# VH-VL binders against Peptidoglycan editing factor PgeF (pgeF): the designs that were tried, part 5

Target 1, 264 residues: Peptidoglycan editing factor PgeF (pgeF), of Synechocystis sp. (p74606)
Amino acid sequence: MTMGDDLWGWQNINGSPYLTCALLAPWPHAFFTRAFYPQLPEQLITYLDPQGKAFRVKQVHGDVTLTATEIGQTPLAPDSTHPPADGIISDAPHQGVWVASADCTPVLIGDLIGKRVAAIHAGWRGTKARIVPKTIDKFLALGSELKDLRVALGPAIAGEVYQVDPWVALEVGQSVQAVQKLATEEQQWDHLSTMVNPPVLPDAEPEKYRLDVRRINQLQLLELGFAQEQIAVAPHCTFQMEELFFSYRRTHTKEVQWSGIVSY

## First folded at step 11 (VH-VL)

Design y2 (from x2 with heavy chain T101D)
Fold by ESMFold2, look of step 12:
Structure y2 (fold): chain C 264 residues (1-264), chain A 125 residues (1-125), chain B 107 residues (1-107)
Amino acid sequence: as target 1 above (264 residues)
Amino acid sequence: QVQLVESGGGVVQPGRSLRLSCAASGFTFSYYGMHWVRQAPGKGLEWVAIIWYDGDNEYYADSVKGRFTISRDNSKNTLYLQMNGLRAEDTAVYYCARDLDYDTSGYWYEGMDVWGQGTLVTVSS
Amino acid sequence: EIVLTQSPDFQSVTPKEKVTITCRASQSIGTSLHWYQQKPDQSPKLLIKWASQSISGVPSRFSGSGSGTDFTLTINSLEAEDAAAYYCHQSYRLPHTFGPGTKVDIK
């Protein structure tokens, strides 16, 4: 909707733009653009919190979220200096948690009361596996309350341009429990394609569909009991906005942008 | 060092069964989709089957559907192909191949970047 | 099922000459086309992904182009070690398919 658009603000450092979300105003945070490449979280955190320490993982398109403490306890991924995971939750002040993306959804979360923050990399594999709900469950297990959480779904490939095979669209759509519970696949397709702001769109090519991964993640959060005002969804498309973002779908090269949030 | 090693090939009579294995090493096996591809003597490459990284989904070429079963055991880093009702036309070198580990494309299937050495299956009377 | 054709079936080429291999798809596949090299008695190796994307460790003399239905693999200056069979492969739709191959020999 138009009323949600004013949650997103462009900021600038030395001519390089980055995006912030009003729901996350209590925490230093950013959805950085391609203009900051090739800087890494260890450098980027200086713009957000000079006292902060950056935490990152080796993203594997899975459903695992680690606390900052668990990162030090988890074996490293092969040929990496980081353990495998796709999400990070802070567990002390001045911790910056970071994810990389180039079409997948970067998700930043803040807990207004419990002081924890998180960053999640949510591609279609992680979304199918429900990484965002699993991370919310981890917040709750650590003592957070759902009403205190604020979630920002950042720039990603838009559903209107994200062509996928039918089984990808259907199986990711089935990660929404209201869809999974329908008796037939025909009912599931109908629901996914005809609801308000549908996450599955037709494609001009036969036997292809378009998938809005941000919308699926939003639906998963609403099912958990989030109010709409607790969730912000960026309208920005990494594929279409070439001047601002890298996109793996556009170029098939592996450059990324980083998104991060710092705890207090 | 990333490596795939097939085993289980041999000479069998029509109608019999074989089970091929593909041992993976040097990478985290459970992160990757896996393929079987075959090549009849003197012929080109023929795609046979794929299995998802977690083993939940598989797809087969029509020529083998109902007779072959692809499976994996992620705890043993091993891919399998159970071949039942073998026919002379199944005679081929069978390769296992790793799908790429980066899948932001939405197609799930990219190029096959690591191949085994192949194992020969001969079906004849 | 998507049928791939390749041309030529065979070619014998003097070293240092330019080699062009074409692959045609029976329907549009965007850029979901990949090229493999198979030397005698070896397993295939990936040369080019997504029609034109380079692979680490593959000599720069190999390049790919095209989209839709028509694709080319080019070897700008053929070396003796390039004698092999070359296959195109589409990943646009299951089942995956390969072209019939192009054999390149040294004169």
Scores: ipSAE 0.147, ipTM 0.675, lowest interface PAE 5.8, mean pLDDT 91
Fold by ESMFold2 at other seeds, look of step 12:
Structure y2 (fold): chain C 264 residues (1-264), chain A 125 residues (1-125), chain B 107 residues (1-107)
Amino acid sequence: as target 1 above (264 residues)
Amino acid sequence: QVQLVESGGGVVQPGRSLRLSCAASGFTFSYYGMHWVRQAPGKGLEWVAIIWYDGDNEYYADSVKGRFTISRDNSKNTLYLQMNGLRAEDTAVYYCARDLDYDTSGYWYEGMDVWGQGTLVTVSS
Amino acid sequence: EIVLTQSPDFQSVTPKEKVTITCRASQSIGTSLHWYQQKPDQSPKLLIKWASQSISGVPSRFSGSGSGTDFTLTINSLEAEDAAAYYCHQSYRLPHTFGPGTKVDIK
């Protein structure tokens, strides 16, 4: 079924396409495509909120999420004008929070009641370290309620094409509590490979696997108590959709697309 | 300035042990995987071992499994190679090398883009 | 273990001429093949990653091609400073392996 596709809409600015998600309709937001390269968040935010201020971080594939205030209080990364982190939560109106990606999952979050929004860069390292659950915990600590949160997992490399080494698949899979609790690695592999919509798929090459990082993040959210209706997962693959997205796996080059969401 | 500096090489008798160190500076050490690669005098390069950015996982060439241990201390920005049961065929210049800072694309390697100067280990009676 | 072979083992080449070095893998490794340069008494230096991708600071005269089992490093116009040993390296499977090297000298 493609029922999730009803949540995802293509928009256009001057011939350049970008995606929006219906779960995030209350907030100006976008998963921009390669067509907007080399524009940066400081330019891109004007399409979403001309009065907004863009916030971004130096992404380091970690598990840290900063508030907009904390960005100003955090030492900068070496040779960067931005502090190291992989997620941002807004703490005032008209703040745009942004992440870059080229295969890693861009995650946008909105709080329907508490008004806070977030952007997270979730690659396999950050997913193993549970950056999304840690960001949800930060929302809750700031006064948000889980039932009010809406989460969109944007365009990323699809599991059916994301070949990885076995230990990567297993280590990332163990970030799911139901998997971590199993007594043996054999049980863990079996669970990851045989559940409905399995996050780990076989590969034609011996001792390689395929890993669906978006599915792992979805499983982490469901285990926190999210209802399925609070989570949207983009069906778009950055590797396979070359005309729309850059992909590091495809080219091994550094170009990225940006995704952002603006608080009201 | 991004830099790796090996130390701890020297002349040792067969069967003895030696510990190599690799000091990292000018970059955030804990973001990178690290390798040891060796080169016997007059010979080509031989891959020895790899350790993941946080120290969780490591793997060794068959020729050194069970005798060598790679480790790291991210608080000291230092990579180590503990070499036990040394043999004449372990005589080589030992290099440490940094793996590139990018999401690994799911593999153990993105590129050994920074290398140390090497430290010579000679195993002789 | 994946075995890499290189050809030729030695080349003596006139400046400004083209140099071609081949690397063959004992099984398919996709594009998980990388090239290194090592000048006498120096550490190796990464030239090309993922068969064909350029490295910042490496002159454009160096290029790589190939996939699967057959790979080529090309120096389109050899300069005196390019006299060195060249190694291919596979990262497809652990343990990683290097080719035996190709020495390039200036005539």
Scores: ipSAE 0.463, ipTM 0.798, lowest interface PAE 3.6, mean pLDDT 92

Design y4 (from x6 with heavy chain E103D)
Fold by ESMFold2, look of step 12:
Structure y4 (fold): chain C 264 residues (1-264), chain A 125 residues (1-125), chain B 107 residues (1-107)
Amino acid sequence: as target 1 above (264 residues)
Amino acid sequence: QVQLVESGGGVVQPGRSLRLSCAASGFTFSYYGMHWVRQAPGKGLEWVAIIWYDGDNEYYADSVKGRFTISRDNSKNTLYLQMNGLRAEDTAVYYCARDLTYDTSGYWYEGMDVWGQGTLVTVSS
Amino acid sequence: EIVLTQSPDFQSVTPKEKVTITCRASQSIGTSLHWYQQKPDQSPKLLIKWASQSISGVPSRFSGSGSGTDFTLTINSLEAEDAAAYYCHQTYRLPHTFGPGTKVDIK
């Protein structure tokens, strides 16, 4: 069958590749690659909507999502021209909402009926704090319906290579309610390691684990009642695909790529 | 200006308790993991404890585990070290230090970029 | 826990000379090693993070290298103000640990 296999497409601007997702086809959007560095959202939006205005925040690895209007009403982060947050929801046409990443999951969301879009920066701290579910709650409070939402989880560090300490794997895993409800940590570890497509994988080194943060975010969305067909998960690994993506884990330098989506 | 200032040091008898405070200013305290590091007179640095940016988790060196408690109050921009059952070998200058916490690394511990001036704890009978 | 050792314990060095300090870990720690300088009567100062990454405001004569178990801090063309103790620090696994220190003094 032709289900799900065609969701991710490579596009090209002047020889520079970027990624799009079929679930988000109604909206101009992109998961840009390193090839666009050092361009910023204020420049990048012109490739998506020359009329659009770019919105971004000072990402702090938290759980706060702001509307475009709230950005103008929120005090700036220290030594920054942007307020602190890790997600943005549009509230008018021609607004581009943007997040930077270099291993953390960029999440783009569109509302087919309400026309709102969002961009979320979801690293392990934000995922532990459930930024994605909190952003979905904000969509609902603004009048969106769950069935109309489409979510794309973009290029990020893959679980197969994301070595972490045990407490990181466990604490992030506990952000899934089915895990949190289990009576003992032994049961929680067992569940995280043995479910279909497990988010926690073994590592060759003792007292290390591998964590699939995109899979955890997917599980959080499924628990909220999303159908599998509403969620796309990119298979692309920022760590392993050096030619296409910056990775903080690989270089410990702060270069980033940008992902954005524009409301209409 | 980013600053950390320790207080609460002093002279105490073995077996007694002290509480150290570390006042943070010039940055958003709740974004950062925090450490205590100590240095016995004439000796090297010894890591003591860490606490997560949100206070959810803490970890200790074996030499202090069960006796010391690290905590933080993000509403007051203050880090604490409760030291119980003090021993002569706990005599040291105690530093608080800020860790840059980046969740993309999975370790989030990337060194201590801001240090306080230290506060002296002397345990003697 | 992971034990760090440093060599040498002490170096007396002529100004303008190159200083090399080594740190060895009891097991592989990737690049999760950081270097600190502590001048007399001062708090420690971060010099290098992640084995080799520079820190803003630190003179370019300081550099770091290595991965796995063997790491090096280098001071090219020693200056008088570089007389200090130097510590390596691993963050690969809790509990975090420091090396015992290397004292660098002016000859």
Scores: ipSAE 0.373, ipTM 0.750, lowest interface PAE 4.4, mean pLDDT 91
Fold by ESMFold2 at other seeds, look of step 11:
Structure y4 (fold): chain C 264 residues (1-264), chain A 125 residues (1-125), chain B 107 residues (1-107)
Amino acid sequence: as target 1 above (264 residues)
Amino acid sequence: QVQLVESGGGVVQPGRSLRLSCAASGFTFSYYGMHWVRQAPGKGLEWVAIIWYDGDNEYYADSVKGRFTISRDNSKNTLYLQMNGLRAEDTAVYYCARDLTYDTSGYWYEGMDVWGQGTLVTVSS
Amino acid sequence: EIVLTQSPDFQSVTPKEKVTITCRASQSIGTSLHWYQQKPDQSPKLLIKWASQSISGVPSRFSGSGSGTDFTLTINSLEAEDAAAYYCHQTYRLPHTFGPGTKVDIK
């Protein structure tokens, strides 16, 4: 038995389940389920750190990550009480950073030495735009070292069920540098479909494909020099596990679950 | 207030050109895919063209391919339709419409939640 | 391309009665079907997205159902202001297409 499957644990608060990752054990954190709806990060943080302050953004499916300080300095999104971004990095103790999801990948990051934590919302647009590598670059610019980072890719829509149009699959796949460097689209498709644990899978319908966004984000991290042991990928599918998670693909409604991590 | 306003319609002779504009306000234009849809007098809706949120991809109905060009200028919050080689069958009210693409679909485009008031194009001999 | 048909083409309905409009796709489109209302001399208005999902500001008397090839728009208790043309629209595959429309009048 390897340690990979042992990384993910179910926890309970009064019978309501949530998920934790062993790579992030040093930090209070959670990938909450639908059972916590309609609670918001300002309430949910009390389960993780009663002293903590919750930080969140207006997610816009982009590539911007803000520090907690920068959130107060960034103009609000139209008709929102939050600035536009899709990632948050802590810059002081007792800061909880939070993202909402319903199929997009929630990514939680901890720095074992620098103590900074991050939460990232990585859908297909953000993954195409490389929000996760850009956030890692921001950790490094703030003084973190790659070897000290631990990354958990949380519950999201699984590649096996995430039907997409061809250009979505290809352009998200091109966010992996090894793919981008290939001379032709034919070579890029071949690489994406034939590598070990391929991120692009066939679909029964003509001119449709299936896309594993968590696998693409994992590939991006590996290209940056992360060791496999620094990255955990949740096997949980928000679409297939209806009892536990909301899924936009399943219902086309905007209910979400929250994922968060608290700095110390 | 979210709003789309078309302009540039008019009466033209067959074979000539027109350029339609659609001014967007009240939302972040660059986050959304955009459509042109037309409606001939007394007839139903006909999809004309679509353009990706960043302008990288565009598609046309077969009836207008090679004659019409959809484009956008995200710095001016404006969508365009360049209409060349106009024919009588192009006579219609032309609507611009905002796509729900921003709602994280893995498909190219979703439904059209905001529509302009339309601009009339009449092509007559 | 995917052809949408609608039935009926036209109907006159007594106020407060139920209206049912059907849309059929020439191939499976999952739930990638949307419904629009167009009142006389107005722009179309989105009523239902993704076959069955409600839109903020649309009266609850409007509902949608279906998946695959067969879809239904229902008006549970027709009001005078509901006299309009109704269109289905698929976004599963380019080119996107509309149904031919159903005109609903008050009897």
Scores: ipSAE 0.392, ipTM 0.748, lowest interface PAE 4.3, mean pLDDT 91
Fold by ESMFold2 at other seeds, look of step 16:
Structure y4 (fold): chain C 264 residues (1-264), chain A 125 residues (1-125), chain B 107 residues (1-107)
Amino acid sequence: as target 1 above (264 residues)
Amino acid sequence: QVQLVESGGGVVQPGRSLRLSCAASGFTFSYYGMHWVRQAPGKGLEWVAIIWYDGDNEYYADSVKGRFTISRDNSKNTLYLQMNGLRAEDTAVYYCARDLTYDTSGYWYEGMDVWGQGTLVTVSS
Amino acid sequence: EIVLTQSPDFQSVTPKEKVTITCRASQSIGTSLHWYQQKPDQSPKLLIKWASQSISGVPSRFSGSGSGTDFTLTINSLEAEDAAAYYCHQTYRLPHTFGPGTKVDIK
C-alpha cells in the first residue's frame, strides 16, 4: 500500500478536495469527497470535461458491467431512470463513467491504447462475484490488451476496520482462484490470513473477522496477469476519514461520494 | 407492487412434515436475503431462519436446527421452508420477510422491510 | 445468543401523550437494533432501523435512540391507530433475536 501512496494526489475546487491517481493521468478523472455532495455526475462531469456526457447505472451490488451503448439498450431498474449494473465501460470519446460509493471500492480503469475507460462499484457481493475480472474480460473482448490497462482502486473501508462475519470473509476470499482451489477450508483460511499483506485479519470479538476488499480485488487482478505497477491502491479509509468521506458502516445513512473517469 | 405471499400451512399431526412456500413479486428477488419468522398464538415474534440472496448460505434458530430447511429458487421467485419432525411447539403463524440490502459493510441485513400475511401451521393430534 | 428484554410489558396511554418503550441487550450490539410495530391481526411493520434511522412512510411521531445495550422507542403523540405490540430486534450476531414485545393500549 506504501507503493501506491506516491501515486495519489489531492486536488481542490473552490475549497472542496478530491483525489486523482497518477496511473490515470492521461484521462480526466476524480475520486470525489463528501464535500461535493449532493452534486450528481451530470454536474460533476463539468469539472472534468465540459464537453462530456455522464453515464451511470442503478447499482445493485451485482457483477454486471455495461457499455455506454448497452445502457440505452438495457431495461431500467424498478423505480429508477437507470438500468441495473455495477460497472460501465465507455465506447466513444467524451463519455464520463461514474459510480457511487460509501465504503465499497470504486475502481477506475483506463486503456492507454484502446482509449476505453471504466468505472466499477465493487462491494463485497460484487467482489465475491468477481465483477472486476469480468469487466477486464469485457475490455479484452472489445479489443483491449491487458498490458495497456491501468487500474486505480479508490477510497474504501479499510481492512483493519472492516468487521465482517466469517462466511463473508471466506466467501469473498474464495473469489481469489488460488484460494478457491485449495482442498479444505482450513487451508483457505490459513492462506488468506498468512500471506504477505493478508486480506483477512483477526478481530477481537469471537466469530468476527476483518476483510480488506481492496486487497482481494488487487489479488484478483494480479491473477489475471496484471503487473503490480499497473495497479494503484488508495490508502484512504472512508470509515476512518470522516471529514472527507461518507461511510455507510459509520452512519447507516445513504449519502455517497462519486468517482468518475472520462474517455478521450 | 412489492408483495410476499405464503402458502402451505395447515393442520398436521406431530412427527409429520410440511413444506411452506413464499411467492415474491414486484421486485428482483435474487437481490435480497430472506427470513422466516414465526409467532405462536398469543405470543411474540420468533426468528426461525435466514438464507442468502443467492441461496448459498443459511442459518437457523436452535429450536428448529436439524428439523427445518430454508431454501430458495431464484428462477421461480420463491422461498421455501421444509419442516420435518413437527412438534406441538411449532404451532404458529409463519411469516416470510424480505431483508433490506443496503448494508454494504458486511452486516448484510438491516431489518425486514416487507412481510407476507402469514400462513398458520397447527400441529395437533 | 443475544437476549433482548423490553420494558414495560404493557402500557395504557391517553391519546396524544408520549409513549416510551425500552429495549435492553445482554451484550453490546452497537446500533444493530430495529423496531417493529404489529397491529391486531396484521403482519409486523418495520418502524426504525439501526436504532434511530427513519423508514419511509412511517409517521414522524415515531423515533428511536440508543446504542450499545440500552435502546428506546418513543411515540411523541400517541394516535388511536398506534395501539399495537412493539418489538425490538437485533441483527448484530446470528441467531437474530426479538425482544418479548410491549403492548400499547389506548386508555
Scores: ipSAE 0.423, ipTM 0.776, lowest interface PAE 3.9, mean pLDDT 91

